# VHH binders against UPF0145 protein MJ1413, part 19

Target 1, 103 residues: UPF0145 protein MJ1413, of Methanocaldococcus jannaschii (q58808)
Amino acid sequence: MGGMITTTTPYIEGKKIIKYLGFVHGVASVYVTVKYYEDVKDAYERALRESEDTALIRMVDNAKKLGANAIIGINSNYAMVGEKGDMIMVGIYGTAVVVEEDG
Below, E stands for the ipSAE of ESMFold2; O stands for the ipSAE of OpenDDE; V2 stands for 0.75 times the mean of E and O plus 0.25 times the DockQ between their complexes.

## First folded at step 17 (VHH; framework vhh_7pa5_2)

Design j3 (from z4 with S53T; at its last look DockQ between E and O 0.74; V2 from the best seeds 0.00; counts 0 for: pae E 3.0 > 2)
Fold by ESMFold2, look of step 17:
Structure j3 (fold): chain B 103 residues (1-103), chain A 119 residues (1-119)
Amino acid sequence: as target 1 above (103 residues)
Amino acid sequence: QVQLVESGGGMVQPGGSLRLSCAASGFTFDDYSMSWVRRAPGKGPEWVSYISTSGGDTIYADSVKGRFTISRDNAKNTLYLQMNSLKPEDTALYYCARLYRWGYEYDSWGQGTQVTVSS
């Protein structure tokens, strides 16, 4: 996603926040699919990583649509969902901002 | 060693099509989400498209939605970008990139393949 600064902190050291553009989030959910010979733990970790990746990209895309160059105060929530508890849902959120650029 | 090698670029007329490929090696390809990123002359990088590890989720920048299709073949360790209805503004160096983790952009990039859409 090049050029989008992401942080869990409310500020970016050395850069001034010029605009607050608002709340942004991304959500994703992925079924856990166990490969033939795979440890179930590995399947869950892979699904979690896939959900996190997709949620992050969705949040960053939403922030770009607002004109942001940074997202501050990032946090995440996780849930096991689905009828059999076989889906991992991830929500990632933060505050979209514009920070001063050096060039 | 992680390697990403893009290919399939070239010169094409407006309205034409190209298919880009990215050959991946040195890591477990189906464990990673992937993106295409492009750099136009005189501009910084622009994200183009994303595909999840399984291929189950695809996301496109507004500028390419409906014209480009990202796909992957995990058995062949290859990422693809089908580009249709090409426009002069699609002229750029196209990179494939491996997504690592939030708080980091991408941890591995290819050398890029040039796409030029002549008017």
Scores: ipSAE 0.310, ipTM 0.690, lowest interface PAE 3.0, mean pLDDT 87
Fold by OpenDDE, look of step 17:
Structure j3 (fold): chain B 103 residues (1-103), chain A 119 residues (1-119)
Amino acid sequence: as target 1 above (103 residues)
Amino acid sequence: QVQLVESGGGMVQPGGSLRLSCAASGFTFDDYSMSWVRRAPGKGPEWVSYISTSGGDTIYADSVKGRFTISRDNAKNTLYLQMNSLKPEDTALYYCARLYRWGYEYDSWGQGTQVTVSS
């Protein structure tokens, strides 16, 4: 389920890009809570994954609104933000496209 | 093994409400973002709503914004979907789906619960 092809590559092998729909992105931020974790690394990794999941869903939703069935050239970045540096922000971006459907 | 069991579906009139539940087992529930996905007759799967691992973020398809509310209880390993102001076009089999991390795919889902909105 999902109906969206996602790749970091500029092309999808075996599929022709028939339309470029434009730039799409998703952003998410999550506070790191170390209180409930024995290892602080786990807290940060979980926060990062949560931010990534949310950002990805937002980007894909934006692409679907454009009529896309694929997002190519996906890239991402993240930063620690907040006065205490306890928030992880993730940005995910790519190009929404329409690729040929399987016949 | 990963198990997702949906419940709460049924038949309601337009404007009615339903509350779906999804009981999760066989994995660490709070490690995964979850979604509701539906399949209407003759249509492909449609993503409905998303909730992050902690429940801190929720996202909705435009078709259900303002009417549906997704939530989760990690202590109970349960996902919920409150559906208000139901429309005939909401008729579908509703699936609880576990998000495959960093791929916008769902690697696990249940058998679904049928929601029918009809006058």
Scores: ipSAE 0.791, ipTM 0.894, lowest interface PAE 0.6, mean pLDDT 92
ESMFold2 (binder alone), look of step 17: mean pLDDT 87; pTM 0.871

Design j4 (from z4 with G56S; at its last look DockQ between E and O 0.66; V2 from the best seeds 0.64)
Fold by ESMFold2, look of step 17:
Structure j4 (fold): chain B 103 residues (1-103), chain A 119 residues (1-119)
Amino acid sequence: as target 1 above (103 residues)
Amino acid sequence: QVQLVESGGGMVQPGGSLRLSCAASGFTFDDYSMSWVRRAPGKGPEWVSYISSSGSDTIYADSVKGRFTISRDNAKNTLYLQMNSLKPEDTALYYCARLYRWGYEYDSWGQGTQVTVSS
């Protein structure tokens, strides 16, 4: 979201980490709902995307509250939950940092 | 082809209200999470609010919490932003945007609708 660098790597080429602000996390869960005439596979993929979107926005918002301009080392965990395996839960996390141009 | 058309902007005095609309076409609207993003004069884009594809989750930037409400009508392929208690710092071109991956990349934008808050 404008101005927040997000990466799975532990650093950003051309930038120097000047502060470590700590662990940040976003979590979301979404029921899988099948649309009229939709393949069930497509419904699961859509629910996954929805969960990922929400989790990531939550993590970025939390990082902004800490004063970060970047999140490094991003990773995610996924789970199917509910009695019928019909809810997708996503956790996305990383390290909130402040970076500036190197040199 | 994906189309997003914003409307509802205008000039209002501080403390006023506006409701923005974004008409979506050319894609399955309820498959996608959406955001409002704004760009003030001489500044980069600022994320304003997010709504999940089903509408079940909403998230707001701290600067607009309690004043703005995002919503969507998936039957009408329309995204909304109700803006109350408007301040001069809310002056910007407001875009609706379709999120692509990881909730932080947008693959489609509208042309924007201007909101101007001044006396």
Scores: ipSAE 0.457, ipTM 0.763, lowest interface PAE 1.9, mean pLDDT 88
Fold by OpenDDE, look of step 17:
Structure j4 (fold): chain B 103 residues (1-103), chain A 119 residues (1-119)
Amino acid sequence: as target 1 above (103 residues)
Amino acid sequence: QVQLVESGGGMVQPGGSLRLSCAASGFTFDDYSMSWVRRAPGKGPEWVSYISSSGSDTIYADSVKGRFTISRDNAKNTLYLQMNSLKPEDTALYYCARLYRWGYEYDSWGQGTQVTVSS
């Protein structure tokens, strides 16, 4: 389920790009909650995954609004933000495209 | 094994309301972001709403924005979808779906609960 092809590559093997729809992105930020975890690493990794999930959904939704069925060249970056440095911010970027459908 | 069991569907008139529930088991529920996805007759799956693992973020498809509310109770391993102002075009089989990490795919979903909006 999903209906959107996502890849970090500039093309999709076996599929022709019919149309380029433009740049799409999603951003999300999540506070790191250490209180419930014995290992601080778990708290940070969980926050990162949550931020990634949300950012990805936002990007995909933006691509769908453009009429895309694929996002190529996906890249991401991360930053610790907030006055206390206790928030993880994730940005995910790509190019929304229309690729040929399977016959 | 991962299990997702949807409930709360039914038949309502246009403008009515329903509240769907999804009982999750077989995995650490609060580690996963969740979505509701629906399949209308003759159409492919349509993403409806998303909620992050902690519940901090929610996202809605434009078609349901302002009418539907997604929520979760991680202590009860339960996902919810409050559906207000229902329209005939909301008629579909509604699935609770677990988001696959780093992919716009859902690796687990239930059998679905039928929602029918008709006068």
Scores: ipSAE 0.811, ipTM 0.903, lowest interface PAE 0.6, mean pLDDT 92
ESMFold2 (binder alone), look of step 17: mean pLDDT 88; pTM 0.881

Design j5 (from z4 with D31E; at its last look DockQ between E and O 0.74; V2 from the best seeds 0.68)
Fold by OpenDDE, look of step 17:
Structure j5 (fold): chain B 103 residues (1-103), chain A 119 residues (1-119)
Amino acid sequence: as target 1 above (103 residues)
Amino acid sequence: QVQLVESGGGMVQPGGSLRLSCAASGFTFDEYSMSWVRRAPGKGPEWVSYISSSGGDTIYADSVKGRFTISRDNAKNTLYLQMNSLKPEDTALYYCARLYRWGYEYDSWGQGTQVTVSS
C-alpha cells in the first residue's frame, strides 16, 4: 500500500520518467524526552525516527497532490534545535515525477 | 507475530458517524507510526490518515480533512479513527496499517473493517 515509489537515486531502473512535477518537501519536529527511557540513546533515536516518519508522509502527500507516482533523488537532513537543543527537526526533500506505469 | 485487528465498521446514512478501532499486538506499538488506509470498490488503496508514533503529529488526506480524526492510545495498543459527516464516497474497506520507516510502505495491516455509507 502507498502507491508512491520513493528512491534516493535520480532514476528508477526500468521506468521512464515522463514528467517532472517539481520539488517536494516535508518537515517535522519532535521533542526529545529522555525522562521515560533508561538509555538516552533510545530517546533520541526514537525521536529521530518519529520525525522522519512524519516528514516523509508530508513530502509524499505533497507529491500526490501534484499527481506524482514517484519521488526521486530523495535526501534528508536534520538538526537539533530549540533553546535547550531538545528538539529534532528533520527535512526530507526530492523531485516529484510521473514514471511510466507497468503495462 | 504482528497482528492488527480492525473493528467498528458498519452501514450508516450520509452525514452519519462511525468510530473505527484497531487492536495491535506482536510488536512495540509506540515505536511505530500508524495510518488508516482504505480501498473502495474498483479503486486502489488510498491513504486516509497518519499519526506519529507518539501521537504528536497527525496528517489527513484532503478528502477527509475536517471530518476524520485519528488518535491512538499507546497504553492500550489501540489506533482509532473517528469518522464524522460521512459521505457515500467514504464507502470502503478500512485498514489499520503499520508504517515501514523510511519506505512509505506499510508492512503490516489487518483484514479491514467495512464502512458503507448509503441512503
Scores: ipSAE 0.822, ipTM 0.907, lowest interface PAE 0.5, mean pLDDT 92
Fold by ESMFold2, look of step 17:
Structure j5 (fold): chain B 103 residues (1-103), chain A 119 residues (1-119)
Amino acid sequence: as target 1 above (103 residues)
Amino acid sequence: QVQLVESGGGMVQPGGSLRLSCAASGFTFDEYSMSWVRRAPGKGPEWVSYISSSGGDTIYADSVKGRFTISRDNAKNTLYLQMNSLKPEDTALYYCARLYRWGYEYDSWGQGTQVTVSS
């Protein structure tokens, strides 16, 4: 995981793409729980951050298994799911690549 | 001040077990996802395992899957790593690390605890 460059852009300044390894994706979902005396807004934001953390680590792990050192074109999507609409689901995806110094 | 203090390392024979602890202070522990990262002699850092802030999700490197178990006790501000079936290749300095928000980067580290697996 260390040393993986992640970006929303299609290229990395100063690097050239020498191999395209394919689509990578990570998904996570977390229940929104409100702690004692907690503002409800803070509970939603905390659940979102937790989902994002897990989804991102899953995507990076998948990219590493393909032999990537970078992921480009990263994008994400979010949904409220669950029977009571009380889960946040996050999907994060991108293109796994191998890059090296340009020139 | 953010502090992470690892403990529980030591010397053990192959096939043995150890349980690492990481005591956290100076921040709201239950709002942060955490990882264990290790550094073997002469090598760069290797991610070992991840646990989400609530403890609801865990992820393991392939090299430790089925042998190591990450857990946390948010009431005690403590992160754990149960290591079973230890191998010589698990010999390393083990760090607990706090995850930074927009990547798998870590913004706080402990001093590490040494695990040595030898005959």
Scores: ipSAE 0.492, ipTM 0.797, lowest interface PAE 1.7, mean pLDDT 89
ESMFold2 (binder alone), look of step 17: mean pLDDT 88; pTM 0.882

## First folded at step 18 (VHH; framework vhh_7pa5_2)

Design i1 (from j1 with S33A; at its last look DockQ between E and O 0.72; V2 from the best seeds 0.47)
Fold by ESMFold2, look of step 18:
Structure i1 (fold): chain B 103 residues (1-103), chain A 119 residues (1-119)
Amino acid sequence: as target 1 above (103 residues)
Amino acid sequence: QVQLVESGGGMVQPGGSLRLSCAASGFTFDDYAMSWVRRAPGKGPEWVSYISSSGGDTIYADSVKGRFTISRDNAKNTLYLQMNSLKPEDTALYYCARLHRWGYEYDYWGQGTQVTVSS
């Protein structure tokens, strides 16, 4: 996806927004699984990162289908879910846009 | 030192199959999501497929859905791409790429392996 600019900011320095394509997001859920001899806190951090990675890729794929070349205003949220609180669910969202060089 | 080494490319007829491998070293492989990216002559990079660090989630570009399968063996530090029903449009140099944490970009790439689909 080397052509999609992603940022948490509402604008991209040096670019101008020529079209707003709308809200996009991606969601992922991962069970926290403790590896052999792993600290529990490391397992939670790894599951969070895995969920975020997958959610981000899903959001970018959705933005590409709308014809975007950038996503601005990216934010994320997460929740611990499951009977024992052992699943991390992550949502990542933003605004899909088309940008071009400012000039 | 991070290294990614692709192999398994070659020349095949349309409709044929190939399996690509990527050997990873110099980092904790199962901490990273991975992708295959391809580059046809005269074109920019095109993302092909993604697999999460555990292997639990996979995502494919629309152009390859149903024909390609990404997988990984974290015990062998190896990423795979099974390519079936190959078309001339799949001709490209195929790269194994490591996803940068938190930033949706690739920080290390292999040298690539050539896939050529021709009669």
Scores: ipSAE 0.461, ipTM 0.782, lowest interface PAE 2.0, mean pLDDT 89
Fold by OpenDDE, look of step 18:
Structure i1 (fold): chain B 103 residues (1-103), chain A 119 residues (1-119)
Amino acid sequence: as target 1 above (103 residues)
Amino acid sequence: QVQLVESGGGMVQPGGSLRLSCAASGFTFDDYAMSWVRRAPGKGPEWVSYISSSGGDTIYADSVKGRFTISRDNAKNTLYLQMNSLKPEDTALYYCARLHRWGYEYDYWGQGTQVTVSS
């Protein structure tokens, strides 16, 4: 299953934007659990990946609810949060659109 | 050789319950987010539920929210879907799918397990 085109670019090659549906985003936070990994960097990288995946699907779900088949101009950011700074937060955002073949 | 094998489907009456399982092999299970996707007759695939790699986050389609529960046991390489208060419109072939990062794509699917809700 797919059907949602995602890109960091403002346009999609071979496609025409026929409708702009608006801003969409997804956010996720994951605790960094160092005790399960030999290298602390692995714990942080894993937490980042997990946060990114969750944020992405939330954004895509929000776009689908608007009737989008593509999200353009996607950007992301992250920050360390939590009382101990042991959580990684990721935000992913873009513009939900409807595209069709540029014929 | 990535492999996903669903089980637990069957026929139940409306209001009934089923618990689906998905046995994963051939990859590092706890590195991947997983989802359940279903396909009803004559319809396209419908995303049902998502669970993050560690199981810390779960997301549900509005159509199943409050009735279905997704979970995973990373030690057993198994994904689960507890389905309660089943409705006829839940009738579908249910797939477990592995999320491929970026592009919102699932790169591997099981063969599916049939769920039929009928009085």
Scores: ipSAE 0.322, ipTM 0.700, lowest interface PAE 1.3, mean pLDDT 91
ESMFold2 (binder alone), look of step 18: mean pLDDT 89; pTM 0.898

Design i2 (from j1 with S33G; at its last look DockQ between E and O 0.77; V2 from the best seeds 0.00; counts 0 for: pae O 3.3 > 2)
Fold by ESMFold2, look of step 18:
Structure i2 (fold): chain B 103 residues (1-103), chain A 119 residues (1-119)
Amino acid sequence: as target 1 above (103 residues)
Amino acid sequence: QVQLVESGGGMVQPGGSLRLSCAASGFTFDDYGMSWVRRAPGKGPEWVSYISSSGGDTIYADSVKGRFTISRDNAKNTLYLQMNSLKPEDTALYYCARLHRWGYEYDYWGQGTQVTVSS
């Protein structure tokens, strides 16, 4: 069911930007929990993916509320947070736009 | 082989409640975020709700916020949608969808379960 075009680039080849709707972002934080007999590396990667997915969904939802069909210039940032340093926080942001087929 | 099987749909009167279930198999369920998506007659797909892979975060479309509750039981590989205070505009085919591991895309979904709300 896709829908929103998301890209790290400032333009989408084959499309033209007809409206700039503004800055959008999403933020998520997830505890790192190590499952029984799990490699610690796998636990961190799982938490990071969860944070990224949730942050992206939040950003896309915010862009849709502005009437966007695409988000360009996407970037992300990460931090270890929480009282014991046991959470991964992810912020994902970009510029919400409306695009249409070029030519 | 990845499978998602929705159940729990049916006919219900306005103000009623219904609980949808989605049985997942063929993949590591707790590695994936999950969503409910619905398609009403003559309309395009509408995202309803999302739950993160651990179940720690939930997000709702404004149209269902406060009435619907998404949940998951990772031990039973099952996703749920509790629907309360149902309205005729909630009538739709409801799909369970798996979020692609690298983004806001759905790579698998079931056949859907019909929810019909009529006065």
Scores: ipSAE 0.449, ipTM 0.781, lowest interface PAE 2.1, mean pLDDT 89
Fold by OpenDDE, look of step 18:
Structure i2 (fold): chain B 103 residues (1-103), chain A 119 residues (1-119)
Amino acid sequence: as target 1 above (103 residues)
Amino acid sequence: QVQLVESGGGMVQPGGSLRLSCAASGFTFDDYGMSWVRRAPGKGPEWVSYISSSGGDTIYADSVKGRFTISRDNAKNTLYLQMNSLKPEDTALYYCARLHRWGYEYDYWGQGTQVTVSS
């Protein structure tokens, strides 16, 4: 399962955008579980990866619901949240489009 | 040698329940997000549910939201899907799948377990 083309660029080489479906995004927040790691750095890196994966899945799902086969201009950001700064929030966003072969 | 083995499928009447399991081996289970995906006869694969590596976040397809519950036991390297209020349209081969890093696709799948909902 897949087939969604994802890129940070505003276009895809060899493809033509035939339809713009709109803005899509995914957001996720993951608590940093330091107790499972000797190195705090590892705990935060893991939480970041988990947040990124979850946010990406949500964005792709939203794009699929619109009938997209590609997401262009993808960007992401993150923030430390929580009263103790022990949660990582990641946002991933782009433009859902329909592309076909250019030619 | 990544391996995923589903179990728990079967035949039930509408409104019934099933609990699927997926035994994972050959990789660090708690480093990966996992999903359940199903394929009904004559249809393409349909994503059902996702759970993050730690189990801290879950996502459901609209078609199963409120009826299915995904969970995992990282100590046992096992993924679960509790399926309640089953409908005939839930009939499908159910796969567990490992999410590729930074991926929207899955790099490993089990053999699948058949779920049949029929009166």
Scores: ipSAE 0.024, ipTM 0.423, lowest interface PAE 3.3, mean pLDDT 88
ESMFold2 (binder alone), look of step 18: mean pLDDT 89; pTM 0.898

Design i3 (from x4 with Y32H; at its last look DockQ between E and O 0.67; V2 from the best seeds 0.70)
Fold by ESMFold2, look of step 18:
Structure i3 (fold): chain B 103 residues (1-103), chain A 119 residues (1-119)
Amino acid sequence: as target 1 above (103 residues)
Amino acid sequence: QVQLVESGGGMVQPGGSLRLSCAASGFTFDDHSMSWVRRAPGKGPEWVSYISSSGGDTIYADSVKGRFTISRDNAKNTLYLQMNSLKPEDTALYYCARLYRWGYEYDYWGQGTQVTVSS
């Protein structure tokens, strides 16, 4: 869905890279909030997932604007941030490329 | 059983408005980021808009930015898409979709609701 191939690897089997469009990234951060009856561990994991989702979509959207159909070499980093250390920040990055079938 | 049920589609003239709803059940709705995706006749799927699980972040495709507004009511397990200034090119089957853990892929979506913008 969306037509964007995303991978942590430097290439995609069966395809060849015809253009390198450059570095792309997405970042997001969310406050950790504990729901009623929720284990605190679950609240942190949920906040991490939310940050990851948003960061990835931002990166993909940025890559689409460059004309990419794939992002290779994807990596991520995260940190606990905020004045009380109560916010999770995620950065996701990769190389936007155009690929075509090798065949 | 995860279910996503879209509604609110219909026929409208160019410049008109529609509000789509998506009723979610069978999972913890506020743990999941959601998107609207559309499929025009004879075309592949096109991502329209994204909203994070808390509702704190929203992202729009350039083709709809400024005209569409995504929102969610986590207390009612419902996702919305307010569509203003509709154009014929917005004609499509609109799907409510739950993002896969690694984003940009969807593991569940509904049957869709038809939006037709015709002069």
Scores: ipSAE 0.578, ipTM 0.822, lowest interface PAE 1.5, mean pLDDT 89
Fold by OpenDDE, look of step 18:
Structure i3 (fold): chain B 103 residues (1-103), chain A 119 residues (1-119)
Amino acid sequence: as target 1 above (103 residues)
Amino acid sequence: QVQLVESGGGMVQPGGSLRLSCAASGFTFDDHSMSWVRRAPGKGPEWVSYISSSGGDTIYADSVKGRFTISRDNAKNTLYLQMNSLKPEDTALYYCARLYRWGYEYDYWGQGTQVTVSS
């Protein structure tokens, strides 16, 4: 698809930022279901990956709504939440921008 | 080898319904989040809907929200898209795509199934 450039860097080589559209963010939470996995670490890793996927899609969708074609300075964090500490929460955030070819 | 095969497309009148299916094989289906993407004539790809690997979370483009429903059956390795209240602007080739999150890519796509909404 490639409709959105995503990077952890503040710049994109060969591109010029012509507009800053603002902060964008996506959050997702997934329960860790241990009973489906023999190794408990697999359950946690799966939950983390799933949360990351959903958070990413939400952030990208928010950026698209602003008219962005790129998200720069992307970072993420996660935490265990819930009364039993059995839910993993992931946040992904960056700056939505409009870039064009730097020619 | 990874394979995605869409089906269920066709021609319907405005206000009609269709249900698309995507049969997945060659990988662990329930480890991957999936999306539907469409391409209308003369336009670039448009993301339609997303569903997480377990099916616990779904997200929709504003253009289809309230009309389309994405779902999956991990036991059958199948992705679905229920399309109601179809509009002419929904006319497109519809693809199922596997998400590869790093770089925001979809690393595998099906051949697509044609949906035509016309009176």
Scores: ipSAE 0.851, ipTM 0.923, lowest interface PAE 0.5, mean pLDDT 93
ESMFold2 (binder alone), look of step 18: mean pLDDT 87; pTM 0.876

Design i4 (from x4 with Y108H; at its last look DockQ between E and O 0.73; V2 from the best seeds 0.71)
Fold by OpenDDE, look of step 18:
Structure i4 (fold): chain B 103 residues (1-103), chain A 119 residues (1-119)
Amino acid sequence: as target 1 above (103 residues)
Amino acid sequence: QVQLVESGGGMVQPGGSLRLSCAASGFTFDDYSMSWVRRAPGKGPEWVSYISSSGGDTIYADSVKGRFTISRDNAKNTLYLQMNSLKPEDTALYYCARLYRWGYEYDHWGQGTQVTVSS
């Protein structure tokens, strides 16, 4: 697809930032369902991956709405939440920008 | 080998409905989040809808919200897109795509199924 450049770095090699569009963020939460897996760690790792996927899509969608073609300085965090601590929450955030060829 | 095969496309009049299917094989389907992406003539790819690996979360492009519904049956390794209230601007080749999360890319696509909305 290649419609959005994503990086953890503050710059993109070969590109020039021509506009800063602001902070973008995506959050997702997924219950850890242990009963479907033989190994408990697999249940947690799957839930983490699923949460990351959803949070990422939300952040990218928000960036696209701003007119961005790149998100720089991407970072993420997670926490166990819920009354029983059986839900994993992931937040992904960065800065939406417009870049062009640096030449 | 990873395979994605779309079906269910066709020609309909404005206001009509279609239901697309995507048959997946060659990988653990329920480990991957999936999306529908479309390409209209003369335009670049447009993301349409996303569904998480378990099916617990769905997200839609603003252009299709309220009209399209994404779903999946992990027991059947199948992804679906119910399209209602179709518009001429929905005309495109529709792909199912497997998400490779980091880098926001899709690492596998089907051959696509053509959807044409015309009076």
Scores: ipSAE 0.821, ipTM 0.908, lowest interface PAE 0.5, mean pLDDT 93
Fold by ESMFold2, look of step 18:
Structure i4 (fold): chain B 103 residues (1-103), chain A 119 residues (1-119)
Amino acid sequence: as target 1 above (103 residues)
Amino acid sequence: QVQLVESGGGMVQPGGSLRLSCAASGFTFDDYSMSWVRRAPGKGPEWVSYISSSGGDTIYADSVKGRFTISRDNAKNTLYLQMNSLKPEDTALYYCARLYRWGYEYDHWGQGTQVTVSS
């Protein structure tokens, strides 16, 4: 009965929203580091995945602090940043809610 | 196939320390963010800590901040959890888990290692 439901939709089938707890987000930035003999495009994809993972966990942690058991309406933004354009920054956001079984 | 094997658990008195290890195989370890998750008797899973795939970012549950340290050695395909100042409420089966994308869910975890902190 633990855990955080995350979804891009405004609702969760089979559940009803009993409390809206507000906006939550997480942000992460990761340097693109090319491993020995690695294709550059693979390094960018790996950095993006790492940044996405970290941003998601930060958003989930913030939602837990509000007492949420779900986050709805999740969306994300991406940017290349840094002096050499070698960092990927990801912001992920949604609405923290409390849901219960619809029954 | 993907395998995660936890070790290092045991019985310890309150205030003691333990170091957990998780040996990973069957996948490219440094492509994946990892977490420690614990399950106390009669309770559901509780997330403990997260480390990004490179090791550059770490995040802790409030209940363990300042006491636990997550780390990884990508050359040895191993995840660690240093657990200091242990309390009876830390008693649980501890799992290492590979993060499933686009959610706070895990697609693989091990059999777990038991940590027991006496009263």
Scores: ipSAE 0.585, ipTM 0.827, lowest interface PAE 1.4, mean pLDDT 89
ESMFold2 (binder alone), look of step 18: mean pLDDT 89; pTM 0.895

